# Ledger of designs, part 292: VHH binders against o26223

Target 1, 191 residues: o26223
Amino acid sequence: MKLLWTSQHIKVTVHIDGKVSKMDVLEAIKTRRSIRKYQDREVPEELIDKILDAAMCGPSAVDERPWHFIVVRNREMLEKIPEVHPYGAMVKDAPVAIIVCCDSSLEKIPGFWVQDCSIASQNILLAAHSLGLGAVWTGVYPLEDRVEGIRRLFSIPEHVIPFSVIPLGYPAENPGTRDLFDPDRIHLEKW
Short names: E, the ipSAE of ESMFold2; O, the ipSAE of OpenDDE; V2, 0.75 times the mean of E and O plus 0.25 times the DockQ between their complexes.

## First folded at step 20 (VHH)

Design Y39 (framework vhh_7nfr_2; at its last look DockQ between E and O 0.02; V2 from the best seeds 0.00; counts 0 for: pae E 19.2 > 2, placed apart)
Fold by ESMFold2, look of step 20:
Structure Y39 (fold): chain B 191 residues (1-191), chain A 122 residues (1-122)
Amino acid sequence: as target 1 above (191 residues)
Amino acid sequence: QVQLQESGGGLVQPGGSLRLSCAASGFTFSRYDMSWVRQAPGEGREWVSRINYGGKDTWYADSVKGRFTIARDNVKNTLYLLMDSLKSDDTAVYYCAKDAFEPSSPDSFDYWGQGTQVTVSS
């Protein structure tokens, strides 16, 4: 959490690409990578507010907006998440995590909440990336043991379904860009 | 509506001590990280210290580490800077700042006060 570490990271990032600019939406989508290593650096509350604002901008089935978000900064709670989420080991090392939940009492069309919460989760990833943060989506739903484990850990009521856990922080790794475009996945007019 | 008002500056001898205060209003103080920033005569702004919203984590510039202590009182909505072993190089206007996107970058702060003058003279 030292100023020198923060200054070196900012300076290196600017120097490597040779430009300082706002990130275009297509660039954000193409360059976002799952980040599982984080600096020991706090994420300002204002950035979390911006990320959650973006999360709520997604479309939803019949505008039902079934999502709720739990912001977790408490160290003891972050350290307990891997006990109920076997692929969430990096969560204990993150300065903050966001749990995306569905409130089933807000569903207007049964069963579309998965798409709704997936859209919100992806918006969290893109917004974090555009703000210089790294994040990763760790799955909870539809794995029943993970759903119940997270529900018990955070005292989530039975009508609320934890969907995903998204740890985030300033990146301590750079996995690089991938080229994933595959023209064989595109079908014109029919299969 | 955000208001930050610094106080506690003054004239001190080298090796002396001062305690700066910043009264905050117009926002939920306990939800934001806070910083101290200073500006010496004819120079740019220099980040001095930061404290997280809960008060558990603190950061200091190398130039002040071991001499300055940042603290906050979330009940009184007040930020503090205890300055010990003051040197002539510490002479500056000290500003309280509400952190925004890059807390280590003085030009990225959303709001700061009018400042309080600290003068260390022989």
Scores: ipSAE 0.000, ipTM 0.109, lowest interface PAE 19.2, mean pLDDT 83
Fold by OpenDDE, look of step 20:
Structure Y39 (fold): chain B 191 residues (1-191), chain A 122 residues (1-122)
Amino acid sequence: as target 1 above (191 residues)
Amino acid sequence: QVQLQESGGGLVQPGGSLRLSCAASGFTFSRYDMSWVRQAPGEGREWVSRINYGGKDTWYADSVKGRFTIARDNVKNTLYLLMDSLKSDDTAVYYCAKDAFEPSSPDSFDYWGQGTQVTVSS
């Protein structure tokens, strides 16, 4: 008995290789949310590698690529981060965190490193989301207390500036999606 | 509030076919992967099939591969499962499940329907 499918909008594509569903880039961007609750589940190193690969694929000023990444899995260290980073309370509950840093010695043009590290940080968030992980950007720079706190905690050299702490894990929350489009922020040709 | 409502279950003979539907509401349906999960009497929940948010990609458990077809209509906010060549072992309550943020895990669901009973018996 052949069941007739009458819906014109039904899409079916069967993959034999069992590949993981991939988000397109716009979907990843639009559906990404800050995730601050995580499952009690470890994140495979393979996923972290993919995330870091993505983090390094962003553009940088004159291709200076000033970023460094500290991958933190040690529970004691993760639990200490909130002590110096008030907004980082969720870090203690994450199985892993990535600290994005700038090596100032790699800067070719002063001041663009913030943009560079922001791009890297955002790529981490997007990659994590596309891989089924939840993450949140907790800003370190430019808050001096946080910068110095993270520096001391991880023995970061003076010429290296901690920029962001990004905890990652399998999501234990679903905050839904937001529509953040604001046409009032769009100006044509002039302000 | 997220709602998932399954329908289309029933009694069918071995070799028969059924079509399950799941009506979704309370969330942007087209933004989430969806899955079918079943639970046989006395057994745990078993993932059956998944379809990505756009309907481009589908996955099946080995037990149903070649017999079941998952589909979705994002305009109608409806998930489907076409079940052909049904076997006695397919007898279970079938649940529509909204996938959470983890697309790679068959157990990563944040919402479930009430289920619909499928019984395959001679």
Scores: ipSAE 0.000, ipTM 0.219, lowest interface PAE 13.3, mean pLDDT 88
ESMFold2 (binder alone), look of step 20: mean pLDDT 81; pTM 0.812

Design Y4 (framework vhh_7nfr_2; at its last look DockQ between E and O 0.01; V2 from the best seeds 0.00; counts 0 for: pae E 19.1 > 2, placed apart)
Fold by ESMFold2, look of step 20:
Parts: sequence; C-alpha cells; structure tokens
Structure Y4 (fold): chain B 191 residues (1-191), chain A 122 residues (1-122)
Amino acid sequence: as target 1 above (191 residues)
Amino acid sequence: QVQLQESGGGLVQPGGSLRLSCAASGFTFHRYDMSWVRQAPGEGREWVSRITYGGKDTWYADSVKGRFTIARDNVKNTLYLLMDSLKSDDTAVYYCAKDAFEPSSPDSFDYWGQGTQVTVSS
C-alpha cells in the first residue's frame, strides 16, 4: 500500500556544518576572525543581501553615504584578482567577493569617504560572521597599484575609488579567538 | 506562498530504483539550495541530500551515498532524487525543502505539501 504522510507546516532544523545560533553584537565583535579558507559551497544571494543591508546601515560623514558595492561571483574574475592584488590570493578560492567602493561624486565633505567605506567594510565582516560565514578585508586603497589594477579589472570609472576587496564563504578553518585588550593603549583625560 | 509538491514514490523490491520529483512554486527556485529529507514511521526527520542553487555541488547522508543522486532543473523549477539500490531502511515519506533565508534560524527548512511515500519491501 502507498501511504502519504501529511504535514504542510512541519519544519525541521538540519544542522549542516555545525550548530548555528543568533549572536550578540559584542560576541560578534570579539570573536570575528579573518577567514581565508572556504568550503566549496555557494553563498545564497539572500545572505549577501542581508550583509549589504548591514553595510549600508553604517554612519557616514554628513550622511553622505558614498559607498557602492560590486558583488563578484564569476570564477574567471575572482581568479584574476590576485594578478592585480597579490596579497588577495585567497579570493580565487572564495565563492563570492564584495568590492567596497567610494563614488567621489557623492562626497559632501572631502576625504571622509575613507572612514565611511571603512565602516561599511567592517559591517560586512561582522554581518558575515553573524550569519555563519567567514570573511577577510583585503586592502586596496591607499595602494595606488592596487586601486588602479582593481579599477581596470572591473571597469570602475575614474571618479569611483575601490577601497577593499572582501572575499567570503562558509569557513573551512577555525583560527580561534584572541585576547587583544591592551590597557596601555588607553589614555584618560590626555595622552 | 511557497509550495513544494513531491511525487514519484511507490512500492519497490529491495535493489529497485525510483525517481522522485518536487515541483516548486511561490519562490524564485534558482536562487535557493534545495534538500531532500525523509521521515520513517515513528522517527524524526533525516536529512538525505542537498544541491546548490546552480546544481554544481551536492551532498549526501552517509546512509545513501553512492545509491542516490540529487538533481535539479531550474527551467522547470523541479528538484529530483534518483534512487538506486533501494533497501528496506529507505522506506519513508520523502519531502523536498528549500534552505532557509536566514541560516542562523533554528528552522533551516520549510516543508510544503504532503511528501511522497517510498516503500521498499520483498
């Protein structure tokens, strides 16, 4: 006899790649590590959308929001990044990378775009971590050869400045946590 | 709304083969990884297999490796499970599932529909 077992509302939690949980913001900040090895596993677009939403929540100078993001999934393009960004070798092994850029036509106060894009970049790292992904910030700006190389590779216009390349994926390494608090770096009232 | 309709189950002898299908609607099928999950009578659900949204990577539970093949057709919005060398322990209702949008959620999969019964008996 062929029997059908019915339930239209049953959900099953499957623990693939270990246990997942919500993460407190202080825990996320303290436990995030640069991840340079990734599983051979695609990152769903929905997670990238959540990460970029978080990136755009950052404060910016006079609310200028000068950031643009290039999402790179094409294998040929990812494999070319080390040719112009030699310390970004792990990018070729990532399923996706995000390039954080400044559109200088959106600047309202000259020069603060670096802080703006740094904030967006760090938010990408924290959001990825909270979603069970690993990521690393690889520096592009202010190194002129890297800026020009990435601009050429991705056809980025002259008024747009590539700031960082952030490869990300499900982690294939666990470098552990670090205790980096250094009270000697804290100055009360004056230097 | 998300709808998943499984079909292709039936009665087979040990060593037999079946092909399961899952018709998907109410979401953008080609943007989601998909899985097969099964539930034997009186037991919890067991994950069986997973395939990435583009179909390039697949994973299988140890209990079915080498016997089952997951596949998808993103034009027809259909997920498949090709089942060979079936054993009595494969008797279960088989459900297809889409991955959750938020991987940190305790509910990683949604199941919609009644599933399809696979029975392996002599």
Scores: ipSAE 0.000, ipTM 0.102, lowest interface PAE 19.1, mean pLDDT 82
Fold by OpenDDE, look of step 20:
Structure Y4 (fold): chain B 191 residues (1-191), chain A 122 residues (1-122)
Amino acid sequence: as target 1 above (191 residues)
Amino acid sequence: QVQLQESGGGLVQPGGSLRLSCAASGFTFHRYDMSWVRQAPGEGREWVSRITYGGKDTWYADSVKGRFTIARDNVKNTLYLLMDSLKSDDTAVYYCAKDAFEPSSPDSFDYWGQGTQVTVSS
């Protein structure tokens, strides 16, 4: 049975009534793409709040919740991020970016913070997409120059580690969807 | 205009060493990651090494790991490749490559030098 994935153009019907219809979680996961072009349109604070709420809903090791979030809307700061962040050029074009950080003082056990912050970052991407926004994960950690660059730029304390920079905005591109399912990567009971 | 000029190539015996340099101009050098790429006769371009804009992180192809060292001087706008324990298989034209910050670029590099020939032969 060839599942003809009909590329249903998910018309994000922006309902006139400002209620962004929430998409199904599986739909969000399957249709999410990295968006690097944004409209010249502000992102409402309410949407950012929802995204951050989602970011904090993920699991963390022993419930340590080590994450912090810097919300950046200042144009000067957004324009400076690419100076210390290769492949972060799109950040200067975004109306807002979220910097995900780890507070190492919150760690209960060492080393799981990367997973915790990754989960938070992914939830940001999914939430953004479900709300009709585009986003992209630009990695900061573990590259020392990027970590230090972002640290200096935002005066982040030494015990706090910048992990990712995620620009967000209304998408000005539609890269389409991908089918990335690979049955060869699935092993039953044993390798 | 972006300019990358490689130098330091030449003929060397197996086991020998070379130091390649790349003089960069026409852009803010210290803001960009840089790479070395090589092309052997009859083969495609092979990535060799990368260094972050600040020089704190480096990467190497498996074929050169432990033998080559990438470095940079951001004051001099110069990229270096120290090549030790050279092998015949290292024979190639070596290119300095500027990292591309463009989000839509499929390529990691937007500018290349003319290259410098490295020949390892007994």
Scores: ipSAE 0.375, ipTM 0.746, lowest interface PAE 1.2, mean pLDDT 90
ESMFold2 (binder alone), look of step 20: mean pLDDT 80; pTM 0.809

Design Y40 (framework vhh_7nfr_2; at its last look DockQ between E and O 0.03; V2 from the best seeds 0.00; counts 0 for: pae E 18.7 > 2, placed apart)
Fold by ESMFold2, look of step 20:
Structure Y40 (fold): chain B 191 residues (1-191), chain A 122 residues (1-122)
Amino acid sequence: as target 1 above (191 residues)
Amino acid sequence: QVQLQESGGGLVQPGGSLRLSCAASGFTFSRYDMSWVRQAPGEGREWVSRIDYGGKDTWYADSVKGRFTIARDNVKNTLYLLMDSLKSDDTAVYYCAKDAFEPSSPDSFDYWGQGTQVTVSS
């Protein structure tokens, strides 16, 4: 922890009702990259709490909020994820992963849970980025073999659907930003 | 709500010592890093010291290294600053700050108390 202080300037901001955001929201959206290499460094519990708080702030269909989150720090469990999720190999190298799930018993409108859990997943990515962490969304749903593999590995009940696995940690890579704006994808008034 | 109450300030002679305390409530104290920050008359705020949530790691500004010691008691929810070898330029209002983020970030200091005055007479 002492190494962090020598590389950064101290700046204090005082607010009467809350904290100041670390990063502008448009900056966070535009500069977030999928990060697949992480420092051998723990992520403080309070940062995970802030990320999950942000995840739960997302809108959902008729406010159904169908999401549940499994926080995985256990090394043995993290190392088993690639056995059932082969394209999640970087998860074994992350200090922590979040599994975003849908509890189907909370659905109020059938099928909108996919949008709901996608919103929560993206909020996790943005919140992690704003806190100086790197993360990547690895897809589980709708791939049946991945869904069943993750469900078995984490003892997830049949009415709960694992949606995504999001490993995260302090980044050990910097892929840079991209310019992805494409005017040909914009249609005015009609297709 | 988050509450931080500093105490233990006062008037001391150069070379003297003081022990500052900060009583914390309204949050889970043991889950957050804590800092001391000071503000001299007519100056901006200066970070003084930081201690991690478990009390294992401590950090100090160069101006106070070797003279000040930060400590915490996670049972009593109390932060301390032991100040030795005080100099006139240590005269300031001292604030306890809750710090959930990196100290180099503007977001690092969400809440602080009313402060306690330390005056070192030359």
Scores: ipSAE 0.000, ipTM 0.109, lowest interface PAE 18.7, mean pLDDT 82
Fold by OpenDDE, look of step 20:
Structure Y40 (fold): chain B 191 residues (1-191), chain A 122 residues (1-122)
Amino acid sequence: as target 1 above (191 residues)
Amino acid sequence: QVQLQESGGGLVQPGGSLRLSCAASGFTFSRYDMSWVRQAPGEGREWVSRIDYGGKDTWYADSVKGRFTIARDNVKNTLYLLMDSLKSDDTAVYYCAKDAFEPSSPDSFDYWGQGTQVTVSS
């Protein structure tokens, strides 16, 4: 049933088949914000799968793909994360968190794993945002106390390095967007 | 900066009508589905209605179906909610919400406004 209200260019149509919103990559990047408040609402597994798929689509040095992901939904574990991560207070309020880790045994070139895991982490944030979720990157590496804290808490093997903890949920805040463009950080041909 | 500003709320008697508007800015309005969400006192947010980015498809919660009409003007970057046959149970703060890209969840939004109060009382 199409109700066309012609006078104000208002379109109303009732259909059973829904279309999906579109967010282009630049818009996703520009409008993404760290979200630290979450609704009391579970995140469907399907969305987590999509986010993890995106996390694994980033480039890595010589295609080493050293990343592993721990998906945490257990309330007790989520509540324990702030005990070893001083700036991870919001994790206890999230319905789910993803811990991004590096398996050092997969590293082909030393040191690039930080870049690889950063790319994966950023893809998680962007994917989450595009799916209507809020997330924040809480850094673990390279702070030894956080690395060891997360390691012990989740029984992570010694050769695996926890890199970031990313709580996710439906946003309970709207911080708006920021203009972070700084032309003074752009150099042409030389410094 | 993404901004959503609701207007048109007020006090009405049962059976009355209201028209809500939402002015959108800071994003390409015509690329996103939009929704109305409401929150009654002491209750959680309830999804009310959704319209696709092109204004082709609309969806309604069962509680408002047949009484409310969602519409949009992509030239004016404005979302509308026509509310007819209002009931006391419709009393709530109404929020305009920008829907995120979510093919399997029509009630996923990444931004919403400050809301406008609708009170239905005799």
Scores: ipSAE 0.000, ipTM 0.214, lowest interface PAE 14.1, mean pLDDT 87
ESMFold2 (binder alone), look of step 20: mean pLDDT 81; pTM 0.811

Design Y41 (framework vhh_7nfr_2; at its last look DockQ between E and O 0.15; V2 from the best seeds 0.00; counts 0 for: pae E 9.1 > 2, placed apart)
Fold by ESMFold2, look of step 20:
Structure Y41 (fold): chain B 191 residues (1-191), chain A 124 residues (1-124)
Amino acid sequence: as target 1 above (191 residues)
Amino acid sequence: QVQLQESGGGLVQPGGSLRLSCAASGFTFSRYDMSWVRQAPGEGREWVSRITWGGKDTWYADSVKGRFTIARDNVKNTLYLLMDSLKSDDTAVYYCAKDAFDLYSEHGSPFDYWGQGTQVTVSS
């Protein structure tokens, strides 16, 4: 499925005061879906730079910013991921993947790095979506087989913990919108 | 090759107790969270309980909270479910499951390996 270049998939920008409208943050959050099928099309370096900039904008415990990112474009490396990750077949078909890691030497307070790296991972998903890309968060930590496999495959040192693998590319699917709001999950003042 | 082998099921009267065991092999048991899941005839699978890899934290479905206790022995590579105050609604096949966290994937399974199950029947 073509995103922008067919009559069924033409994206039309709204012309307001001579400016192109950008995706609203609430729209991005509500419309982002996990995308597991990608076009055979390269993702420009500058888009990856924007995504990683967004990833690093998240808050972290005591501003510790424990994250590191491995950008994987090498086809041979991507094709080896299926040997260590259940979602490897889908990841190897992506033009690029980002591995989110925690450098434990950057922790200022022990025990919060998972939250920190989760924030960075979600920011990657939202930024990719806002730039017309599709992505999905595939879990690594705390799954031992995946952590050890990814660490070995990418020569990640012992004090660095691979947290997630995020394949991304121009989407080749459209799973549609979900309505997930559940007012029974909202508690006023007390449980 | 991951293997999970449940045992300890059987027939018990309402109000009775059972202890289920799950022997694990083929992976480093002490590095994975583990769960119990059950399936009554004609029903979907229902998550029952979870324990972290170190045993520090436990969670229970509302239907069993206060009656069931999950435990693990990382030396013997064994997961346990201690079931007290059993009710007819607890009748099911109980499965030991190794957690697989395909987190934030809307379509992933939370478990990657399952045992064969052990039957628990609560009847008079």
Scores: ipSAE 0.011, ipTM 0.213, lowest interface PAE 9.1, mean pLDDT 84
Fold by OpenDDE, look of step 20:
Structure Y41 (fold): chain B 191 residues (1-191), chain A 124 residues (1-124)
Amino acid sequence: as target 1 above (191 residues)
Amino acid sequence: QVQLQESGGGLVQPGGSLRLSCAASGFTFSRYDMSWVRQAPGEGREWVSRITWGGKDTWYADSVKGRFTIARDNVKNTLYLLMDSLKSDDTAVYYCAKDAFDLYSEHGSPFDYWGQGTQVTVSS
């Protein structure tokens, strides 16, 4: 099966007036890709606010909403992240990164915080994409080296668990879209 | 230039043990996850084990779980595979591999560099 890489040029029509055209939710989901190259361009605070708003709109177990977000713009800190996150090299090139964390003291039911923070992280990715930004999910939890490293770097308390690091920026690459639909993964009524 | 050189392979009886080593150079060894991969005759390459850059997390294929131990010395730039309770099915060329991407990768190849491999033969 020849994976036809249809390079659909997602014409992100950046309207001149800075208003990013509203992307349909299905379009955002289907066309989102991990972006690891960024323009030398700052991300406006307004966009970060929108992304964080989206991050907090997802469901959580019994509405526990255990997530916290560290917004990192400091160049020195961004450059240090790859030291404890080997595959987070692109973070040093991003104008901003969001670190998604779980405050364990907010958990109402143990063990669901991973789903909660995953939902938040995915919403960050989707929101970023819909706003014309590129992002990538770099995993932190449950890798102990990364968890401890990020904790140390950002002085994160012991009861707070760093979950993911998500660099964001205006894309400097276009990896295209993929069709990931697999009907073999769909079972009707029974396995 | 990135170099990975495996050693420690050989002929061993079933139930025996071997220790493989991989000497790494040409990159900051301590900043990358590393894996062992093996290829049996007539078979494709099979992932065997992975270890994080700091050595705190390890993963094993089901076929080797409980028998093999991956370790690393970041001071010596060396990756190890301790192989216990060896079976005939463990016969393969074993490769040291540098993990190229994070666990959440959209990329097809998880490794960017390989060694030449070391032959492990388990036979009575």
Scores: ipSAE 0.270, ipTM 0.685, lowest interface PAE 1.5, mean pLDDT 89
ESMFold2 (binder alone), look of step 20: mean pLDDT 80; pTM 0.801

Design Y42 (framework vhh_7nfr_2; at its last look DockQ between E and O 0.45; V2 from the best seeds 0.00; counts 0 for: pae E 6.8 > 2)
Fold by OpenDDE, look of step 20:
Structure Y42 (fold): chain B 191 residues (1-191), chain A 124 residues (1-124)
Amino acid sequence: as target 1 above (191 residues)
Amino acid sequence: QVQLQESGGGLVQPGGSLRLSCAASGFTFSRYDMSWVRQAPGEGREWVSRITYGGKDTWYADSVKGRFTIARDNVKNTLYLLMDSLKSDDTAVYYCAKDAFDLWSEHGSPFDYWGQGTQVTVSS
């Protein structure tokens, strides 16, 4: 019995007019998966711009907005990232990656930058998914080897902390959706 | 071919110390996180410690925290486990394990290669 892996082509109905159908926000959140396999297809700059716009729309502590973004398309650089980021093996296969960084000089209150950059990173993932792209959050901070490795590779100043590496591309896998709701994690009024 | 060879195990009294070594070959050692895993008689495999590829970050199981130290020499392609204040409960076969970064799946083993293990016996 040959299990025909019917590659269910997620018909991303790209409407003819290039308008990516707007995905509902709840749908985006619930159906988003980490994508680690990508098509040999370039991601248009317009989509990256939209993703970065979304990344900057999240809240930050006292509106400090400490985030910076490095957009990496250079193949040599993409291939080097896994050398310093072991869990970033898929980055070498992505057409583009976004490195989310914190500029510590922009911090108004110490320590909230992790939350700020997390929000930015999650918005990148959601935006990518809503646009028909696949992405995965590969953590850099707080692992010192990864932080230093990425810093060195991209000549990031000492006051700037690389936080995450997010490869993006058109998905070459469909891991399906998961129901992650756990009522046992919900406490009413008191623990 | 990836090879991991553990050494340094033996019989030791409670409170004693051992130093385990793992000689690695067949891959770029300096690019991979490494772990120690142990298996006591009749028990499953227990993760003991992990060290990042560059050696700057380390993790320990609660059972060994404060007593064991993981280290590596990337020039020598060797992983180490310094075990101090050994207890009877530390008796196990200790394995060197290579992290499987490229095989990271939600359901997969975090390790793709293991050594043959070295026996550590803590007995009075």
Scores: ipSAE 0.328, ipTM 0.717, lowest interface PAE 1.3, mean pLDDT 89
Fold by ESMFold2, look of step 20:
Structure Y42 (fold): chain B 191 residues (1-191), chain A 124 residues (1-124)
Amino acid sequence: as target 1 above (191 residues)
Amino acid sequence: QVQLQESGGGLVQPGGSLRLSCAASGFTFSRYDMSWVRQAPGEGREWVSRITYGGKDTWYADSVKGRFTIARDNVKNTLYLLMDSLKSDDTAVYYCAKDAFDLWSEHGSPFDYWGQGTQVTVSS
C-alpha cells in the first residue's frame, strides 16, 4: 500500500508491498552507508515514488522547492553516465539512478538552491536505506565538467543545473557500521 | 597496466621556474581527475594540486597557491605542473597521482596509482 494522506492530524502508516517500515530515524542515519554494489534485481516503481516523495519533504529556502528529479532506468543511458562522470562507475551496475537537479527559475532567493538540493539528496539516501535499498551520492555540482556532461547527456536545459547522481538498488555488499562520534568537535557556548 | 611517468625536474635557483610533465598510459586519461603530490626529504607526502578530468576545476595547497599552475592535455595524455617563484621549501620529489574515487568518498586513500617521481631541488 502506498502512503495515504487524509488529514493534518491523522497518523499514517507507510506500507511497502503490504509491509510496514519500522526503522527508527536515528538508526537509519547511523547505519546508512554508501553502497556501490547492487544485486541484479529491479527496483519497483513504488519504491522510487516513495523515495522521491521523501526527497520533496525537505525544507527549502523560503519554501522555494527548486528541485527536479530525472529517473534513469535505461541501460544504455546508465552505461553512458561514467563517460561524463568518471567517479560514478558504479552507476552502470545500478538498476536505477536519480539525478537531482535545480530549476533556477524556481529560486525565490538566489544562491540557496545548493542547500535545498543537498537536503533532497540526503533524504533520498535515507529513504532508500529505510526501504532496504542501497545508494550513494555521487557529486556533479559544482564541477563544471560533470555539470556540462550530465546536462548534455540528458538534454537538460541551461536554466536547470544537475546537482547529484544517485545510483540505487538492492545492496550486494554490507560495509560495517562506523564509530564516527568525536566529542572534540563539540563546542559548548563558544568555540 | 596504469603507467605514470614524471619528468622535467632538476636543479633551479630560488625565484626560478620549472615545468613538470607526467605521461599517462594504460587507462583512459581524459576520464580521471589527477593530482600532484610531493615528498620533501624525511617528510611525509604533501598534496600539492588537483585538476578534474576535463580541466575546468583546479585546487591548490595554500603553500603553492598563486605560484603553481596545474594543467592537462587530454589529447597528449599529459599532466603538467608549472612552477613559478620557486623557494627552497619546494625541494621535493614530485609525484603524479591518479585519483581513485569521488570527492564524497568514505574510503581512506584518494589515489590508486602513483608515478615514480621527479626530483626538484631549489638551491640555497
Scores: ipSAE 0.031, ipTM 0.517, lowest interface PAE 6.8, mean pLDDT 87
ESMFold2 (binder alone), look of step 20: mean pLDDT 80; pTM 0.803

